# Designs tried in a protein design chat: VH-VL binders against UPF0246 protein Cphy_1568. Part 7

Target 1, 255 residues: UPF0246 protein Cphy_1568, of Lachnoclostridium phytofermentans (a9kqm9)
Amino acid sequence: MRIIISPAKKMVENIEALPVCGEPSFIDQTNQLLTYLKSLSYEEAKEIWNCNDQLATMNFERIASMNLKTKLTPAILSYQGIQYQYMAPEVLEKDQLEYIQEHLYILSGFYGILKPLDGVTAYRLEMQAKVNLSDKKDLYEFWGSLLYNKLREETDFILNLASKEYSKCIERYVTEDVRLVTCVFGERKGEKVIEKGTYAKMARGEMVRYMAEHKISTMSEVKKFDRLDFSYDENLSNETKLVFLKGESNVRDRK

## First folded at step 14 (VH-VL; from j4 with heavy chain E101Q)

Design k1
Fold by OpenDDE, look of step 15:
Structure k1 (fold): chain C 255 residues (1-255), chain A 119 residues (1-119), chain B 109 residues (1-109)
Amino acid sequence: as target 1 above (255 residues)
Amino acid sequence: QMQLVQSGPEVKKPGTSVKVSCKASGFTFTRSAVQWVRQARGQRLEWIGWIVVGSGKTNYAQKFQERVTITRDMSTSTAYMELSSLRSEDTAVYYCAADFQYSNSFDYWGQGTMVTVSS
Amino acid sequence: EIVLTQSPGTLSLSPGERATLSCRASQSVSDYYLAWYQQKPGQAPRLLIYYASDRATGIPDRFSGSGSGTDFTLTISRLEPEDFAVYYCQQYGDSPPYTFGQGTKVEIK
């Protein structure tokens, strides 16, 4: 089993934290992207980054001097956000870190796909960014099936905890020999399931931690996830989708 | 520990200028941005302006465009805010705030500098 | 410039209650660049939430941010005594000025 998650927009550099234990699988493609970004004007880069003037200015300077081989931070510790807060990688024990190193991948617009302990530098490049690199019109085309093929080489079961923006770079290439299962975290509103972004991010992070804590390896075990007031709903789920509903456990106890 | 330390309180006469300093420590100052915010007693936070430390690029609120200058010294990891043509209405606590490693969020705040303008 | 309007002006609640604070923008804030700050008397503001929904380091999970576009909300699920303060929102989206809201005072009932 391999788990895929989304990156965070905010990144920090901490070279004194956990040691880097690997290099991104597609560092050559990353270098290609870096070279491309270095060739852009400020206005062009800002458009691609789709960020405010502060970030654009800072990132423009950063890109100009960026070195992908020095001052690296483990990927899992570099990303900052609600998902990673709930994952809390900084307090994972040794065996839990080993688990995520083996099973977890972080999707990235810049790096493509990362192991938790791959060395990265801070960057800004979302997967949905529109780039004009060679004959490619966007990062989806740029990466193509490379990311999926990396996963396919390692597993026939992918647990998708990534957002749609990132997971679609995997989903569109899924073959019959690989089972992709997406976790949905939401609330029941009538007959509909509503996903709130904040809660979904929380749940995704917590799920990763849960899986690491319990060394989860089967779908059945994933279904037992019950943190943050989420519970698995069998009726709303199927072979490719696991639905977790918030606040339903209390209803069950009242029945 | 990451922190911003501002200069001490100032008492100024109308028409004069004040320059407040904000010294950064514990993080890479050259990869940050610093904003300046003021607050009169019992009043709301008011945005003055900001500077991108690396490039020195600045932007000011329209209200202060003609009177404020924000600068930085990378060698001392210090940002400065100078306000000229002081008025009684400029009496306030002035804060500096900085982002953390290109975070685009102002995580760290100085302790504030009281500037009193009185005749 | 983007004008942020917070509501209510004052929120009187008891410890343990849920607090809901609103911040409305005069126009859409790009990429969810909305921050919430807490300020206690005589102290500098403290960052609570950035990117509309991400908690700053060290911020308790009882604080949560939500919203997009023009409507943003700070929620304190269960008020603690130390949570009674003034809260400000700030937008830092597309371009300066990075304006603040006028603040919401959360006071003890």
Scores: ipSAE 0.313, ipTM 0.751, lowest interface PAE 2.0, mean pLDDT 92
Fold by ESMFold2, look of step 16:
Structure k1 (fold): chain C 255 residues (1-255), chain A 119 residues (1-119), chain B 109 residues (1-109)
Amino acid sequence: as target 1 above (255 residues)
Amino acid sequence: QMQLVQSGPEVKKPGTSVKVSCKASGFTFTRSAVQWVRQARGQRLEWIGWIVVGSGKTNYAQKFQERVTITRDMSTSTAYMELSSLRSEDTAVYYCAADFQYSNSFDYWGQGTMVTVSS
Amino acid sequence: EIVLTQSPGTLSLSPGERATLSCRASQSVSDYYLAWYQQKPGQAPRLLIYYASDRATGIPDRFSGSGSGTDFTLTISRLEPEDFAVYYCQQYGDSPPYTFGQGTKVEIK
């Protein structure tokens, strides 16, 4: 089994936290993207980053001096935000860290796919960015089947905990010999489930933690997830989609 | 310890200028953006402008455009906000806040500087 | 200019109760530029929530943010004595000026 998750926009640098234990698999492609970004005018870059002038100005300066080989942070510790807060990778025990290093991949518009302890530099480049490099019209086309092929080499079962923006780069290329199963976290509204983005991010992070704590490797074990007042709903689920419904009560949202 | 420490209170006459300082420590000042806001007694926060420290690029709210200058000194890790042609309605507490490491969040705030303009 | 309107103006509650604070924008605001702050008397604002839903470092999990587009919500699941304060939302998108809501005062009943 391999688990895919989204990155986050907020990233920190922390060179003293843990040693980096790996290099991103597609660092050559990342170098191509960096060269491309450095060639852009301010206005072109701002359009690609889809952000305000304050942030675009800061990122234009960052790209100009970026070095992909020095002062790196492990990917799983670099990304911040609610998903990563609920995963809490900094407090995982040794065997739990070994579990995520074996099973977990972080998707990235800039790096493609990352193991948790790969060394990264902070960046801004979302998977939906409209880059135009070597006749590729966007990042989905730029990455092509490369990310899926990496996963296919290792597993015939992918558990999707990523947002649609990121999981599309895998879903488009899935072949019949690999099962891709998406977890959906939401609230019941009649006969359907409505996904609330904040709760979904919390649940995705908590699911990774739950799986690491119990060394989960099968879909039947994933279905037992019951944290954050979520529980598996068999009637809304099928062989490629696991639906978890949040109860009606607003229970304290801890650890 | 990451901190923003602002200069002390100022009492000014109408028509003069004030320059408030905001000294950063414990983080990389050159990789930050600093915003300035003010709050009059019993009022909501009002945005004045920002500076991206590395380039020195600024942006100001239109109502302050003719009277405000935001600057920085990278050697002392200090941002400054100067407001000229002071009037009594400029009496407020002035705050600096920083977004550091390109995080797009203003995690750090100065303690505030009371500026009193007495007519 | 994007106007943020908070409601209610004042929320009178007891410790242990759940607080729900609303922030409505006059135009759509990207989640990436919506933040919530807490301010106690005589103190600077304190960042609680960034990107509409992410808790800042050191913020207890009883604080949660949600919403998108024009409607945003801050929830405090179980009020503690230290939570009685004024709360502001801020947007800082590409349409200057950056703006704050007028605040919601959460006071002890």
Scores: ipSAE 0.566, ipTM 0.820, lowest interface PAE 2.4, mean pLDDT 89
Fold by ESMFold2, look of step 14:
Structure k1 (fold): chain C 255 residues (1-255), chain A 119 residues (1-119), chain B 109 residues (1-109)
Amino acid sequence: as target 1 above (255 residues)
Amino acid sequence: QMQLVQSGPEVKKPGTSVKVSCKASGFTFTRSAVQWVRQARGQRLEWIGWIVVGSGKTNYAQKFQERVTITRDMSTSTAYMELSSLRSEDTAVYYCAADFQYSNSFDYWGQGTMVTVSS
Amino acid sequence: EIVLTQSPGTLSLSPGERATLSCRASQSVSDYYLAWYQQKPGQAPRLLIYYASDRATGIPDRFSGSGSGTDFTLTISRLEPEDFAVYYCQQYGDSPPYTFGQGTKVEIK
């Protein structure tokens, strides 16, 4: 089994709690993207980053001086935000860290995919960015099947805990020999499941933690997830989708 | 220990200038942006401007553009805000806050500097 | 200039009650640029929520942010004595100035 998760927009550096234990698998592609970004005018770069002038100015400076081989932070410690807060990677035990290093991949518009302890530098490049490199229309075309093929070499079962923006870069290329299963975390509203972004991110992080604590390797074990008042719902699930619903006490305020 | 420490209270006469300092410690100052805001007694927070520390590029609210200068000194990890032609309505607590590591969040705030303008 | 209007102006509640604070923008604001702060008397603002819904480091899980476009909400699921304070929303979008709402004071009934 291999697990995919989204990155986060907020990244920190200078985390020395764990050593860097590897180089991103697609560092050559990352270097192509960096060279491309360095070639842009300020206004072109700002459009790609889709951000205010404060951030565009900061990122334009960052790209100009970026070195992909120095001042690296382990990827799993670099990303911040509520998903990573609920995963709490900085307090995982050694065997739990070994589990995620073997099973977990972080998707990235800049790096492609990352093992948790791969060394990264902080960047801004979302998978939906309108990068036009070598006549590729966007990052989905740029990455092509590379990310999926990396996963396919290692597993016939991918558990998707990533947002649609990121998982699309895998889903487009899935072949019949690999099962891709998406976890959905939501609440019942009539006959529909409503996924609240914040609660979904919390649950995705907690699922990774749950799996690391129990060394999960099968779908039947994944279905036993019951943290944050979620429980598996067989009737709303199918072969490619595992639906987890929040309990009625938590749904009361949202009905 | 990540911290922003501001200079002490100031009492100023109308028509003069004040320069407030904001010293950063515990993080990489050169990779931050600093915003300045003020708050008069009982009033809402009012944004003055920002500086991107690396380049020194600034942006000011139109209300303050004729009277404010935001600068920094990278050797001392200190940002400054200078407000000139002071008036009684400039009496307020002035805060600095940092957006560090390109995060687009202002996680750290200085303790505030009371500036009193009295004739 | 984007105007943020908070409601209610004052919210009088007892400890243990749920607080719901509204922030309405005069035009659409990206979630990425919406933050919530708590301010107690004599203190600097404290960041609670960034990106409309992400909890800042060290903020208890009773605080949550939601909303998009022009309507944003801060919820405190169960008020603690230390939560009686003034709360501000801020936007820092594409066009300056960055602006704050006028605040919602949460006080003991």
Scores: ipSAE 0.589, ipTM 0.834, lowest interface PAE 2.3, mean pLDDT 89

Design k1
Fold by OpenDDE, look of step 16:
Structure k1 (fold): chain C 255 residues (1-255), chain A 119 residues (1-119), chain B 109 residues (1-109)
Amino acid sequence: as target 1 above (255 residues)
Amino acid sequence: QMQLVQSGPEVKKPGTSVKVSCKASGFTFTRSAVQWVRQARGQRLEWIGWIVVGSGKTNYAQKFQERVTITRDMSTSTAYMELSSLRSEDTAVYYCAADFQYSNSFDYWGQGTMVTVSS
Amino acid sequence: EIVLTQSPGTLSLSPGERATLSCRASQSVSDYYLAWYQQKPGQAPRLLIYYASDRATGIPDRFSGSGSGTDFTLTISRLEPEDFAVYYCQQYGDSPPYTFGQGTKVEIK
């Protein structure tokens, strides 16, 4: 089993917390992207980043001097956000870190796909960014099936905890011999499940932590996830989708 | 520990200038932006301006554009805010705040510098 | 410039209660570039929320941010005694100035 998650927009440099162990699998492609970004004008780059002037200015300066081989931070510690807060990688025990190093992948617009302890530098490049590189019109085309193939080499079971923007780069290439299961974290409203972004991010992070703590390896074990007031709903779930609903745990106890 | 330490309180006469310093430590100053904010007693936060440390690019609120200068010294990891032609209305606590490694979130704030303008 | 209007001006609540603070922008704030700060008397502001909904490091989960466009909300699910303070929103959207709201005071009832 391999787990895929989304990156965070905010990144930090922390070269002291955990040692870097490994290089991004597609560092050459990343270098290609870096070279491309370095060739852009400020306005062009800003458009690609789709950010405010402050971020664009800082990112432009960063790209100009970026070196992918120096001042590296383990990927899992570089990303900052709610998902990663709840994952709390900085307080994972040794065996838990080993678990995520083996099973967890972080999707990235810039790096493609990362292991938790891959060395990375801070960047800004979302997967949905419209990059005109060579004959490719966007990063989805740029990466193509490379990311999926990387996963496929290792597993026939992918647990998707990534956002749709990032999981797209995997979903579109899934073959019949691979089981892709997406976790949905939401609230029931009538016959619909509503996903709130904040809670979903929390749940995704917590799920990764849960899996690391219990060394989860099967879908049945994933279904037992019960943190943050989430509980598995069998009726809303299927072979490719696991639905967890918030606030319904008490309803089960009343039956 | 990541922190910003500002210079001490200032007492100035009207028409003079004040220069407040903000020293950064514990993070990469060259990969940050610093904004300056002031607050008069019992009043709201007021944005003065900001600087991108790497490039030295600045932008000021229109109210201060003619009187304020924000600078940085990368060698000492220090940002500066100079306000000229001081008026009694400029009496306030002045804060510096820095983002964290191009995150565009001002996570770190100085302790504030009280500037008093009086005759 | 974008003008941020916070409401209410003062919110009187008891410990344990839910606090809901609003920040409205005069125009759309791009890419959810909105921050919330907490300020206690005699102290510098402290970042609570950035990017409209992300919690800053060390901020308890009782604090949450939501919203988009022109309407943003800070929620404190259960007020603790230390949460009584003034809260400010700031926009840092497309371009400066990065203006603040006028603040909401959360006081003990």
Scores: ipSAE 0.047, ipTM 0.669, lowest interface PAE 2.8, mean pLDDT 91

## First folded at step 16 (VH-VL; from k1 with light chain D54E)

Design p1
Fold by ESMFold2, look of step 17:
Structure p1 (fold): chain C 255 residues (1-255), chain A 119 residues (1-119), chain B 109 residues (1-109)
Amino acid sequence: as target 1 above (255 residues)
Amino acid sequence: QMQLVQSGPEVKKPGTSVKVSCKASGFTFTRSAVQWVRQARGQRLEWIGWIVVGSGKTNYAQKFQERVTITRDMSTSTAYMELSSLRSEDTAVYYCAADFQYSNSFDYWGQGTMVTVSS
Amino acid sequence: EIVLTQSPGTLSLSPGERATLSCRASQSVSDYYLAWYQQKPGQAPRLLIYYASERATGIPDRFSGSGSGTDFTLTISRLEPEDFAVYYCQQYGDSPPYTFGQGTKVEIK
């Protein structure tokens, strides 16, 4: 089993709570993207980052001096936000950390795919950015099937905890020999399920933590997730989608 | 740990200038942008301008363009805001706030500096 | 210039109640540039929410942000005594000036 999650837009550096244990698998592609970004004018770069002048000025200076080999932070600690707050990687026990290092991948527009303890530097490049490298028109085309092929070499079962923006990099290339199963976290409103983005991020982080604590390796074990008052709903689920409902609105308990 | 400490209160006469300092404690000052805002008693916060510390590039609200200068000293990790041609409506608490490590969020704020303009 | 209008101006509630604060922009604002702050008398603003919906470090989970485009909301699920303060939204989008709403005062009923 391999688990995919989204990155976060906010990143920090110089966190030493966990060691750096490896290089990103596609560092050569990251170097190509960095060279491309360094070749841009300020206005071209600002357009790709789709950001204000304050942030564009800061990032333009950052890429000019960026070094992919020094002053690195473990990927899982570098990304910030609600998903990572609920995952709480800094307090995982040794065996739980070993679990995520084996099973968890973080998707990234800049790095492609990351193991939790891969060393990264902070960057700004969203997966939907309109880069133009050779004959590639965007990052989805740039990465192509590379990310999926990496996962396929290691597993026939991918648990998707990433947002659609990022999971598209995998979903578009899935072959019949690999199961890709998406977890959906929502609340029941009458007979419909309402997915609130904040709760989804909390649940995705908590699911990673839950799986690490229990060394989960099968879909049946994933279905037992019950953190944050969520529980699996069989009637709303199917072979590629696991639906979890929050709170007392979850009348259709797992069966 | 990033901390912003501002200079003490100022009492100024109309027509003079004031220079407020904002000292950062931490090694990441050069990876920051600093905004300056002010707040008159009972009023909303009003943005004055920003500086990107690394390059020294600035941007000011049009209202202040002719009277404000924002600078920094990287050797002392200090940002400065100087407002000239003071008038009574410039009486306010002045704050600095930092967007550091490329976060696009203003996580750290100085304690504020009261500037009083009276004759 | 993008004007942010907060409503209500004052929200009088008891501890334990849910508070819902609105921030409406005169033009569309990217989530990425919308923040919420808490300010108590004589103190600097405290960042609560960044990117419209992300909770800042150390902020209790009773605070949440939502919305997009021109309509943004700060929710405090169960008011605590320390939550009675003035709340501001800020936008800092592509074109200056950066602007703040006029504030919503949350006070004890």
Scores: ipSAE 0.626, ipTM 0.848, lowest interface PAE 2.1, mean pLDDT 90
Fold by OpenDDE, look of step 16:
Structure p1 (fold): chain C 255 residues (1-255), chain A 119 residues (1-119), chain B 109 residues (1-109)
Amino acid sequence: as target 1 above (255 residues)
Amino acid sequence: QMQLVQSGPEVKKPGTSVKVSCKASGFTFTRSAVQWVRQARGQRLEWIGWIVVGSGKTNYAQKFQERVTITRDMSTSTAYMELSSLRSEDTAVYYCAADFQYSNSFDYWGQGTMVTVSS
Amino acid sequence: EIVLTQSPGTLSLSPGERATLSCRASQSVSDYYLAWYQQKPGQAPRLLIYYASERATGIPDRFSGSGSGTDFTLTISRLEPEDFAVYYCQQYGDSPPYTFGQGTKVEIK
C-alpha cells in the first residue's frame, strides 16, 4: 500500500530536525522546471504562480538563486498547514517515521512526487500552474504518467488522501490492476456529504498519523479510523471511496 | 527561537526624524519580507509599508510615501523604518512583522516600539 | 485600495460560547490573501489564521477561518478566558497596501 497526500503552499526551512534521506525521484525533471522558471520574466513567472505581487517578487528572487542540492529540508517537515499539523511528523517515533517513509508519498507540482525524507528546498508551484514547457501546456501534461508509474512500481493499492487537484495526476492513469481508494471526510447533509476544507485537511493529516501509529496495511484497518469525531460509513462507501462522517459516532452508540 | 527584537522607545520633537530597528533571529532573514505597522493608543492597526529583504523592494502606504523609508541590512538581519517630518499624530507603537521562507504570512512580530512626538 | 470592514465592533460573550467574527472586503480578495490576528492589551498582534483558513503554528483548534471573495469569517468554537481580545483581519491583495480591518473586540459578558 502507498498513501498519497497533497503538499502545502507554505514551506519552511528546517535542516536540523530530521536528516534528509534521499533525493526526489524525478530531480532531473525538477531541474528542468527550475531552468524553465529561471528563464522567465517577472511578469511571466507571476502569471504562472498566479499570486500577488509580494509573493511573486519573493518567489522570483528565490528562483533566481535556487539550488536544489543545498540547504535541503526533509519534505515532510518542509510543508506547513493544517494537514501537516495534525500529521505532526516532528513528533513521530522512529518506527512511525519508518512507516511513512515506506508508505507515504507527497505529490508536488515542482518535485512531482516525494518521499517524506526527500531533501527539498522551499518553492512555489502548484500543480494547477499553467507551465508552457516544451510541448506541454501545464504540469499535468509535464508529469504525465510518471508519478503514477512510480507508485505502480511499488504497489497495486493506493490510498488517496490528496486533494483533487493533485490526485487527478494519479487518477487519470490508474489501470485495472491497481486499486485506488479515495478517502472522503465530510458531514452528512441530508443524503449528501459535504466536505469542509479545514476538517478534511485535519482528517487527512490525522489519518496519516493514525496509520503510522498502528502500522496500517489493509483497507479494513483504514475503515477503523475514528479520530476527530469521524467514523466510517459503509453505506456511502464503495470499492473506490471510503466515506467518513463527522459526528455520527454517537448515533451508532444509541442504536 | 524565531523572533524580532525592536529598538527601544523614542521621544521626538515635531519636524524631526525617527529610525526604528527590527532585528531578526532564528530564521533566514534574507528570504523574508518585513512589514511595518503602527498603532496609536486605542486605535486600529495601520499599515505603513513593506520590504522584500532579498531585493530591497519596498512599497509604502500613500499616507507615508513622502515621509517613510524602509530599509534592511542583510549582514545584521535588521530591518529599519525611518519616519521624517514627525507630527504629534505619529505618536504610536510601531511594529515590525516578518514572514519566513516567502510564505506571505507574517508569523513573527516585534514587541513594538513606542514613538512619542511632543513639543 | 481594498477596505476591510469588520463586524461587529464589539462582541460580548461568556466563556464557552461560540464567537463569529466577520471581515468584509470592498472588493474580491483571494482566500490566500487574508489573515486574522489576535491582539491583547499591551501586546503585539499574533497571527491566528493565514490563507483565510490555515491555522498558524501553535494556534488552538477552536480557531478556524473560512470565506472567500469579499466575505471572510473567524470562528472561535468555544471561547476560553484567554480569547478575549481584539481581532484584526488583513488582506494581501494583488498589490499593496495591505490594509487592516478596524478590529472586533471580543469582551467578556
Scores: ipSAE 0.585, ipTM 0.855, lowest interface PAE 1.1, mean pLDDT 93

